VH-VL binders against Nicotinamide mononucleotide adenylyltransferase (POF1). Designs and how they scored, part 6

Target 1, 258 residues: Nicotinamide mononucleotide adenylyltransferase (POF1), of Saccharomyces cerevisiae (p25576)
Amino acid sequence: MKKTFEQFRKSNLLFQVLKGPQHLECQKLFVLDSSFNPPHLAHFQLLSQTIKNFKLKDTRSHVLLLLAVNNADKLPKPASFPTRLEMMCLFADYLQEKLPQSVVSVGLTVFSKFIDKDKILHEQFVKGCSADIGYLVGFDTIARIFDEKYYHPLKISDVMESFMSGSQLYCLARGDCHLSAESQLRYASDILEGKFEPVIPREWGARIHVMQNDYPALRNVSSSEIRNKLKNGQVESLKDELPLCIYDYLINNKTIFD
Key: E = the ipSAE of ESMFold2; O = the ipSAE of OpenDDE; V2 = 0.75 times the mean of E and O plus 0.25 times the DockQ between their complexes.

## First folded at step 1 (VH-VL)

Design t6 (framework fv_potravitug)
Fold by ESMFold2-Fast, scan of step 1:
Structure t6 (fold): chain C 258 residues (1-258), chain A 122 residues (1-122), chain B 108 residues (1-108)
Amino acid sequence: as target 1 above (258 residues)
Amino acid sequence: QVQLQQWGAGLLKPSETLSLTCAVYGGSFSGYYWTWFRQPPGKGLEWIGEIYHSGSTNYNPSLRGRVSISVDTSKKQFSLKLRSVNAADTAVYYCARGPYDFWSGYYEFDYWGQGTLVTVSS
Amino acid sequence: EIVLTQSPGTLSLSPGERATLSCRASQSVSSSYLAWYQQTPGQAPRLLIYGASSRATGIPDRFSGSGSGTDFTLTISRLEPEDFVVYFCQQYGSSPLTFGPGTKVDIK
């Protein structure tokens, strides 16, 4: 995987699929955008609960695990990008086994902003296909997408029109955000009622889905916490937070976060 | 290891409300959905609905407007209410544990209550 | 809703014979969301097979499941006396969850 990552860095490519189908194979696309440092069961829960709650178990879907990388001379925090890609490939196999009727791809992009990610996916992954694209995101990401300070002097309604017209956002409410979980759960309905006009058009509330996490044991799972537990030797407590393949990888590679 | 016990009145008149309770003994109550099913005499099972310990519910659309399921996590109990009953609601009613979909997303129902025969007659 | 049909309605066999039970769906069902249950009269159902082919804990290896799309099969390789009961298929890939009407395995 180090050689594959180095080849991507040396290329002038803006996006590349490393595992699974190279292009969208069905009309429903889920994009799981994360640092995957490491992949964990809260990532799976977000995808699984979205499929369950929206009755999509009988709908063929394509899942794209997407990692944003800096192609400049920059040191990321451990684990290295090649190591994360190895874990993402294991996680893709896990998802393929657990989610029948789904196909899974692993991809890299140089872009960090959602509008740029969406644009490159339409150009290189979705090209020539009609797609219903769902981005699986944390609430912090939703808050940043709809923060007008990142668009000044442009209006969010102008900049994000294309993105919101072609995309849906799926999110599980969390307790560790600047808004309470209760406020997060009201976010889409508040938009629909016009409470954020003129900054956010009310019709976009129909494309934003904030759900209560139906599995409370996973509400406090985070990559940072998992890395800390490994450093502190709390390996047994990780069995309920990680897919077995990721757990096995981590116990055999305990120094990857050092 | 896990045992479900259910109770409630089994003889109803048309238009009355059915009320059944299921108590869970042993094992974990949190982290599971808890489900109600019914089986009319000589027929297959019908899914009524499910509740997660957080109170999140899903119901069979065929029973929409008549059914509600509630949960009491401190007592490890969940209850079914079915309003405006008629003869077609005559069935054996079962509570069950599941789906436990943490890792697989499967709707397996591994433990069941003993069943309650509900007869609706005038 | 997805309608499940089971055939035959009654299967009359002798102990030691192979039983093949069919379940057909009105529309395609992911194999990972199909289950089989066994029910003794007067008792709650017992899970036999989930995910079309995975045996539940404690289920003897004479029970096996197969199939995909709209056609699913439960096979009992060698009937034992306790196997002469009713069997139901269930799909859980789409809401509402639905069950077949059952196949009764009866003694000749």
Scores: ipSAE 0.000, ipTM 0.385, lowest interface PAE 14.5, mean pLDDT 83

Design t7 (framework fv_potravitug)
Fold by ESMFold2-Fast, scan of step 1:
Structure t7 (fold): chain C 258 residues (1-258), chain A 121 residues (1-121), chain B 108 residues (1-108)
Amino acid sequence: as target 1 above (258 residues)
Amino acid sequence: QVQLQQWGAGLLKPSETLSLTCAVYGGSFSGYYWTWFRQPPGKGLEWIGEIYHSGSTNYNPSLRGRVSISVDTSKKQFSLKLRSVNAADTAVYYCARGRYSKGWYYYMDVWGQGTLVTVSS
Amino acid sequence: EIVLTQSPGTLSLSPGERATLSCRASQSVSSSYLAWYQQTPGQAPRLLIYGASSRATGIPDRFSGSGSGTDFTLTISRLEPEDFVVYFCQQYGSSPYTFGPGTKVDIK
């Protein structure tokens, strides 16, 4: 996986699929956008619960695990990009086994902004096919998307219009966030009621879905906490937070987060 | 279909070491917790311990000082050693495949046939 | 250590009747971590239910599980001759994993 990442870094490619189908094969696309540092059960729960809650279990879906890299950042922390890609490939196999009606791809892109990710996916992955695109994200990502300071002097409503018109955001509420879980769960309805106008257009509330995690044990799982537990030798608690393949990878490679 | 086959010496004297082996046929060895249980005559089941194919172990605290579980991934086998046995260790011993996790993988879905271990002088 | 209590110790019923078996935990157990096993004397246990209510592969739909907190129930809607065996509940949400003492379903 180091060779594959180095080739991408040295290339002029803006997006590349490293595992699975190279192009969209189903009308429903889920993009799981994460640092995957490491992948964990809350990532799976977000995807699984979205499929369940929107009654898509009998619908063929394409899942894209997407890692954003900045070619200027050579030493990302804590785990290297090649190491994260190895774990993403293991996680992709796990998802394919657990969701046999889905096809799974692993890809990476140079873009960190959602509008740029969406553009490159339409150009190189979706390629003009009719697609219902859902981005599976953490609430911290939603908070950044709708934070005025990242757009000044431009308006969010102007910058994000094309993205929000063509995509959906899916999120599980979490306890370890600056906004309470209760407030997170009311976020979409607060937008629909106009409470964030003029910063966020009220119609965008229909395209944002923040759900209560149906699985209480996974409500507070995070990659950073998993890394801390591994560093502190709390490996038994990790069995409850990681897919077995990721658990095995981490206990055989404990120093990857050092 | 996955099957577990177990073997080992069933008659022991007090102070000896119990040694049992369990072999996995017809399925993947990697990605599962391999577990040992015992059942004294006429009583309920007691968990002894578990091992992941990487060698990571967890033991019942009541047996921790005497128990050791090991894996041989190349042979798809895992083994139990219980030191300093006494009459209270008389039981049927079972190996099992475990899916231990805070999610949808929560059960002992495949069991070995059992091995009767008798400890007597 | 979580102690599981099963009641009754012996349940005497006739084929065709409904069986209700209870499992009570000494402290709260998430429903995600409660399983039920069936055991014919002299044989290994067989998984019936996991996550308090999820039926294991190959298990007939007459078996169902329910409950939360400290109280869990296994229901057999219509007893068949092969169901007159022993049933154990197990919690796996806390180490060490613990089992109940069993409920024997016997012919009346």
Scores: ipSAE 0.000, ipTM 0.373, lowest interface PAE 20.1, mean pLDDT 84

Design t8 (framework fv_potravitug)
Fold by ESMFold2-Fast, scan of step 1:
Structure t8 (fold): chain C 258 residues (1-258), chain A 123 residues (1-123), chain B 108 residues (1-108)
Amino acid sequence: as target 1 above (258 residues)
Amino acid sequence: QVQLQQWGAGLLKPSETLSLTCAVYGGSFSGYYWTWFRQPPGKGLEWIGEIDHSGSTNYNPSLRGRVSISVDTSKKQFSLKLRSVNAADTAVYYCARDEYTYGSGYEYYFDYWGQGTLVTVSS
Amino acid sequence: EIVLTQSPGTLSLSPGERATLSCRASQSVSSSYLAWYQQTPGQAPRLLIYGASSRATGIPDRFSGSGSGTDFTLTISRLEPEDFVVYFCQQYGSSPWTFGPGTKVDIK
């Protein structure tokens, strides 16, 4: 994967699929946007609970695991991007096995902002097809999307209108965030009631879905916690937090987060 | 602890409508599918369909034209109606909950079951 | 729909012996999407194994599952008197969810 990553960096491409179908193969697209450092069962749960709760069990879906990469001058946190790509490829195989009715792709983009990610996906992955796009994100990402400081001097309502009109956001509430889990679960309804106007238009609340994680054991799982457990030799609970293939990879490569 | 208890009429004539209700005690009602199965005498189980707390349903295609499942979220109850019954609908009917599986919410297997209701369709 | 076949239809063994039950699918099923149930006559099914090999809560170690593709196996390493009942496999890789016809484990 080091050679594949370096080829992407040198290519001047803004987006590239590294594994799986190169373009959207069905009407429903799920974009799982994460640092994948490492992939874990809460990532899988977000996807699977979204499919279950929104009655998409019999709907063919395309899942895109999307990693945003820094330019050559930024120093990423461990693990390295090639290492994360290896784990993402293992996770894609895990998802394909668990969801045989779905197709899974692994992709890279140079973009960090959601408006830029959405634009490049429409241009290069979706390619003008009619698509129902759901972004699977953590609440920290939702908070960042709706933070005025990233758009100054532009209004969020102006910048994000196209994105919000064409997309759904799906999220599992978690305890390790700036907002309490209770506040996270009320977020969409608070928007619908106009409590965030004029910053966030109330109609966007219908496109934001924050759910209680149905698996209590996964409600506080985080990549940071997993990395700390691995560094401390506390591997006893990691099988309960990681797909087996990722667990095996990490046990065989314990220094990747050093 | 979760317990499912079911009730409904067990004796029917051909062309009548089967109606069964299942009540859920303990645990969370939201976040699960609540499902109906049947088992004809001496045969294996057949999945009928499922419903969640919001009223969203999925049905076995073989029964889709005759079956409806409804939910009363305030009472934590869900009900099966099967129209135009005939002798082939004679079975023990079970309600059940989707299993809670650690890290794989894409699972469709069943951890808690009602006691079963024998339904006989006889002229 | 995926059709599941179980063999043998009846398995006659003595307490303490090892039981091996087979489930075959008409088309490939991900190993992660197969469950096994135990059913005592007159009672609802009891979940034993999910994901082809994972034991459900409270299920004794003597029960184990294995297999992939079209061939799956339930093994009971040492039969206890309570184990002489019917066993069903179920696939959940493709809707509608389907069950096998059952294998009866009978006392010899």
Scores: ipSAE 0.000, ipTM 0.381, lowest interface PAE 16.4, mean pLDDT 83

Design x1 (framework fv_sipavibart; at its last look DockQ between E and O 0.11; V2 from the best seeds 0.00; counts 0 for: pae O 10.3 > 2, placed apart)
Fold by OpenDDE, look of step 2:
Structure x1 (fold): chain C 258 residues (1-258), chain A 128 residues (1-128), chain B 109 residues (1-109)
Amino acid sequence: as target 1 above (258 residues)
Amino acid sequence: EVQLVESGGGLVQPGRSLRLSCAASGFTFDDYAIHWVRLAPGKGLEWVSSISWNSGSIGYADSVKGRFTISRDNAKNSLYLQMNSLRAEDTALYYCAKDSGEYYDFWSGYEDYGMDVWGQGTTVTVSS
Amino acid sequence: QSVVTQPPSASGSLGQSVTISCTGTSSDVGGYNYVSWYQQHPGKAPKLMIFEVSKRPSGVPDRFSGSKSGNTASLTVSGLQAEDEADYYCSSYAGSNYVFGGGTKLTVL
């Protein structure tokens, strides 16, 4: 995977699919954007619960696991990009097994911003086909996307209009997040009520879906939490937080987080 | 040992400028956000400014916005605070503080768990 | 601008428990789970005692605990010791900035 990553880095490509279909094969596209450091069952739960809650079980979908490698000149920590990619591929296999109605791809992009990710996906993955794109993200990511400090002196409402008009955001509320779980669950309705105007247009509230995690054991699962447990030698509890393939990978490669 | 050492404080007249420095050691400097916090005599702690590992995210307190500029040189493990148009109310002990959270990426990697390492501070006195 | 309020002073006897409150708004203390507490002795730099409402850094005694309800975070110091006498500050993420409380001087009687 090292060679593959280096090849991508040297190619000056902006986007590349490393595993699975190279282009969109279904009308419904789920993009799971994460650091995958490591991937874990909360990622799966987000996707699974989204499918469930929105009655998409019988709808064929394409799932794209997307890793942003922006700032590749800086050594990623703790897991390297190649390591993350290996785990992503394992996770993709896991998802394919658990979601037979879906096809799964693993992709890389140099873009860290969702507006840029969306643009490149439309250009190189969707390729002009009609698609319903849902981005599966953690709430912290949503909070950052809508944090005006990243856009000054430009307005979020201007910069993100194109992205928000054509996308859905799906999220599971978590206990270990910036915003309280209660606030997370109210976030979309608060936006609809205009509580964040003029910074966040009220109509965007309808495009943001924050769900309560139906699986309490996964409500506080995060990559950072997993890394901390590994560091502290609390490996047994990780079996409930990780797909078995990821668990085994981490157990056999503990040094990746040193 | 993780350490932060502030310098550059002194006595200056109102309207003048001063540049503070913070030297970091004992940790990977460019993995963390760094903060300036000040303590004025008889007052409490006041957040002044923050900067992410790659300077991609910067924040200022309203009281210093437009006058102060935070920057960092990761190659030198250094943090800076350029203070212009100094006022009497800027008189304080200025701390640099390391964020406890590690920064991974622009959108999902910035986590603030608090300020776990503080320098001893450098004193800035603005007086006529 | 967010104002976070602490009582200016608190006191307790040796061996007792004392609680310091930190009251903000839904835009800071009540809205985020990023509340930190710092201890500062005279002439010393602040020390992180609690982060993310209730998490304790390594080396901090378990006598120190944190909680939050609504817009109010609380630091509880149980089994008060003489060395606990210090100023205590709460801090909270506030969207685009950080805010500190006014500080509480804890006296051990």
Scores: ipSAE 0.007, ipTM 0.509, lowest interface PAE 10.3, mean pLDDT 88
Fold by ESMFold2-Fast, scan of step 1:
Structure x1 (fold): chain C 258 residues (1-258), chain A 128 residues (1-128), chain B 109 residues (1-109)
Amino acid sequence: as target 1 above (258 residues)
Amino acid sequence: EVQLVESGGGLVQPGRSLRLSCAASGFTFDDYAIHWVRLAPGKGLEWVSSISWNSGSIGYADSVKGRFTISRDNAKNSLYLQMNSLRAEDTALYYCAKDSGEYYDFWSGYEDYGMDVWGQGTTVTVSS
Amino acid sequence: QSVVTQPPSASGSLGQSVTISCTGTSSDVGGYNYVSWYQQHPGKAPKLMIFEVSKRPSGVPDRFSGSKSGNTASLTVSGLQAEDEADYYCSSYAGSNYVFGGGTKLTVL
């Protein structure tokens, strides 16, 4: 994977698929946009539950595991990009086995922001097809996307209009967020009722889907805690938080995060 | 390598002006808000001013409002602080600091590192 | 602009724990989950130690931890080491600006 990553870095490409279909093959695209540091069962749970609840009748879904590689990242980042790509490929195989009605691609992009990722995916992965694109995100990501302080003096409605008109956001409610799980579950309906106007247009509430996690044990899993457990030798509990292939990889490569 | 380098400090007399500069490298300068923060002798850190990525949102501490002007030139990856009507109380080491910006990670969410990159500072001494 | 209060000094012995408080109002520390902590050694620039109340940047040891209750945020340094001796500042978003606490000089005995 070091060679593949170095080739991407030396190229002038803004996006590249490294594994799986090179272009969108289905009408429904789910983008799992993560640092994959490492991939874990909460990533799987959000994707699995979203596909179950929102896939089109008699259709297959295309899943894109997307890693952003940008020059703004601090050095050194825990787990190198080649190592993350190895884990993403293992995770893609895991997803293909667990979700046989889906096709899975692994991709790299130079962009870190959702708007830029959406643009490049339309240009190079979707390629002008009419696609229903869903982004799989955590709730605090949604809350910060809609936080005025990051857009002043621009309006969120002006900056995000194109993105929100063509995209959907899927999220599992969490207990460790600044808003209660109950408030998170009401977030989309509160937007639809105009409770956040004029900051958030009410029609965007139809494009935001916050679900109760069907698997309570995964509600508080995080990549940073997984890395800390590995560093501290607390490896037994990782079996409950990681796909087996990722667990095996980490046990055989315990120093990748130090 | 993400880096901020301040310059322009020096000794000035009360009532005069001084212009500080901050040169950015290693990141997309026009994606981030940048701050001026000062450390006065025997005092703590004090936020002075902030400017958004497009210069549309600007804030000042009450102690400098009306006297200091923050600006940026995104084409030159540079931040400036024009300091007018300087007072002895403005004596401090002046840092420029990058706001964490927006980094969207699926599970960790939006990462807000606070002020994650700081320059070495430039010293301003206001005395007669 | 609201003043955020820290104790001017704190001390502990090698291997012990110390907690530094940061008390503001509902318009800053209490109103937002945007509390950060900075470590500053003499002659050096501040270093971000904690962001978003309790999160650690990569490279910061897990013996540094943060929390918040109401209008008070806290930085806890466990397993004190000699190199932890420094000034510590909290900072909070305050709606349209940022506020810093007065700073705490941590002495490792």
Scores: ipSAE 0.013, ipTM 0.427, lowest interface PAE 7.9, mean pLDDT 83
Fold by ESMFold2, look of step 2:
Structure x1 (fold): chain C 258 residues (1-258), chain A 128 residues (1-128), chain B 109 residues (1-109)
Amino acid sequence: as target 1 above (258 residues)
Amino acid sequence: EVQLVESGGGLVQPGRSLRLSCAASGFTFDDYAIHWVRLAPGKGLEWVSSISWNSGSIGYADSVKGRFTISRDNAKNSLYLQMNSLRAEDTALYYCAKDSGEYYDFWSGYEDYGMDVWGQGTTVTVSS
Amino acid sequence: QSVVTQPPSASGSLGQSVTISCTGTSSDVGGYNYVSWYQQHPGKAPKLMIFEVSKRPSGVPDRFSGSKSGNTASLTVSGLQAEDEADYYCSSYAGSNYVFGGGTKLTVL
């Protein structure tokens, strides 16, 4: 993947598909936008449960794995972009095997901001199809997306109007079903009831879908936790957190996170 | 390497104008809000002004409203502060600082919410 | 108007701990989890030491720690070293503005 990445870097392209179809082929688009450092089963869980819970098994879905390049990286010694792209391609094959009616693409973008990512995907990937983009996110991310601090000194309503009009957000509640999970599951309805106005327009609650987590064992899986376990030699438990192809890649390349 | 370099400081008489510049390199300038912060002798750090990534939102400290204008040119990776009607109290070392809060990753969300990169500053002296 | 208060000075001996306070209101320090701490050596630019109350940027040692209780944030420097002698500023988001504390000069004895 080194040559492909270098060609993208030399180009003036803002977005490029590296694997799978170049444009949206289905009525439903799901986007996984992550560092993929590495990809893991919590990524898969959110996608598979979204398809199940919204009755999309009879509908062909397009999945885009998206990596933003040129961003500041605050994590110590993350894997190189070519290495992440290689793992993303392995993860795409895993998704295609597990979700045989789905179509999977792997793409790069130069944009780091949600709004710019959404705009370029509508312009260059969706290209006039009438489908909304479904973004797969963690709940902690949902809460941060709508926190005014991240947009200072801009208002959320001014920045996010176009994004919210053309997108859906899907996430799993984290933790057990009492107190904390209950608050998460009520988040969309709280918005619809106007509890966060004027900061968050109530109509945006219809675009947010928080689901109960059917597999709590994946609740605390993260790329950083996986990197720590690999560094400390705790590799046996990683089989429960990673697709086998990613697990095999990591044990055969233990220094990529140095 | 992420870098900010201020310029345009100098000695100026009260009531006159001065324009500060800040050149950015090593990061995607268009992704971030940028700030002017000043350090006056004996008074510590003071926030002066902020501008969003697209210039759509701008803030000023009360002490400079109506006299200072912040702007940016994303094509040139540059931030500016036009300082009119200067007063002795505006004497300070002026820093530009990058906000860390403009990076978004849908899976992980926001990280690093401080002013994470600062320039070395440019000195403005307002004196007769 | 937002006001954030720090002690003007603090001191401690090599190897000891020192805590610097940053007191605001429910409209800034108390109302948001966006408190940052900056270290500034003479003639140098400020350096971000703590963000989001208690998080450390890459490269900042864990002997620097942050916390918050009510309207007061705290920076604790444990295992004091000579290099820690500097000015320390807290900063908080305040709804539409940023505010800085007046600074604390830390002297290592």
Scores: ipSAE 0.073, ipTM 0.510, lowest interface PAE 5.7, mean pLDDT 83
ESMFold2 (binder alone), look of step 2: mean pLDDT 89; pTM 0.920

Design x2 (framework fv_prolgolimab)
Fold by ESMFold2-Fast, scan of step 1:
Structure x2 (fold): chain C 258 residues (1-258), chain A 128 residues (1-128), chain B 106 residues (1-106)
Amino acid sequence: as target 1 above (258 residues)
Amino acid sequence: QVQLVQSGGGLVQPGGSLRLSCAASGFTFSSYAMYWVRQVPGKGLEWVSAISGSGGSTYYADSVKGRFAISRVNAKNTMYLQMNSLRAEDTAVYYCARGTEYYDILTGYSDYYGMDVWGQGTLVTVSS
Amino acid sequence: QPVLTQPLSVSVALGQTARITCGGNNIGSKSVHWYQQKPGQAPVLVIYYDSDRPSGIPERFSGSNSGNTATLTISRAQAGDEADYYCQVWDSSTYVFGTGTKLTVL
């Protein structure tokens, strides 16, 4: 994957599909927007439970695993991008097997901002088709997106209007967040009731979906926890938190997070 | 295991030169901005210099511009501060420090402006 | 050159709340970081990006930043909190440290 990543870096492309269909092939698009450091079962559960809860099992869907590559002066934490791409390709095969009615693509973008990602996807992946786009994110990401301090002196309502008008956010509540699971589950309805005005427009509550994870064992799984367990040699419990193909990859490459 | 170990301090005459080294271990060195901060014994902290993860961007306090040069060799996990034309007022304990990664949602990039890991400090004395 | 003004010293009784301020023109538009330094030791980051706590820093440390003042708040003060505290910002091309505050726990 080093060759593929270097070719992307030197190409001047803003977005590229590395695996799977090059363009949106159905009306429903799910974007798994993650560092994939590594991919894990909570990523799968978020996608699977969203499909189940919104009655999309019989609906053809396109899943895009999207990795943002940051500026070279501000490199992300290990593992390296080629290593993450390798794991993403394994994870894409896993998803295709578990969700055979779906098509899966793996993509890279130079953009880190949600509004820029959405724009480039409409230009190069969706290409003028009418699409229902859902971003699959953790609650920590939602909390950061809707934290006014990161936009000052701009208002969130001004910066995020175009993104929120055209997108849905899907999230599983977690037990280890600063906000309780109960508060997380009430987040969308609290927005609809105007409890976050004027920071968050109440209309956006209809586009944010926070669900209780149906699998209690996966409620506290995170990439950082997995990396720490691997570093500390606590590998047996990882079998319950990772797709088998990712577990096998990590056991054969224990130093990738060093 | 995350550590910064410093060396190269000592006594030097006014107008002289000295090079400080900061050896990093336990993390991916090239992913982090790095800093030099100094402190006159009994006084406050003063920022001296900063270098980006790639080494492509460098910044200096006005008091040291043109005299000090920050550099890094990522392959060796080491950062340097070359100090030339030293003055009595440069006498201080010099600390190297690692930038704290923080994802900035507004810019869409990680910033490294906070300093979470510090070296032990190296005393530099400029005296005749 | 921006200047960050801190009180020279602050005293707090055991178990009470200490507040250390950092004053600067429009500092609320910048990200403020706070450091604790004990005699003979390197500084320790206790709050970063206004209000976030690094791993290992007790919950009784909190931060805020608005308008012209950032504040470090230490609840339920303990003897081990006695130290010098520095605020810090990045401003365009310069890192600026505050003048420092000596916290005495009585």
Scores: ipSAE 0.000, ipTM 0.406, lowest interface PAE 16.8, mean pLDDT 84

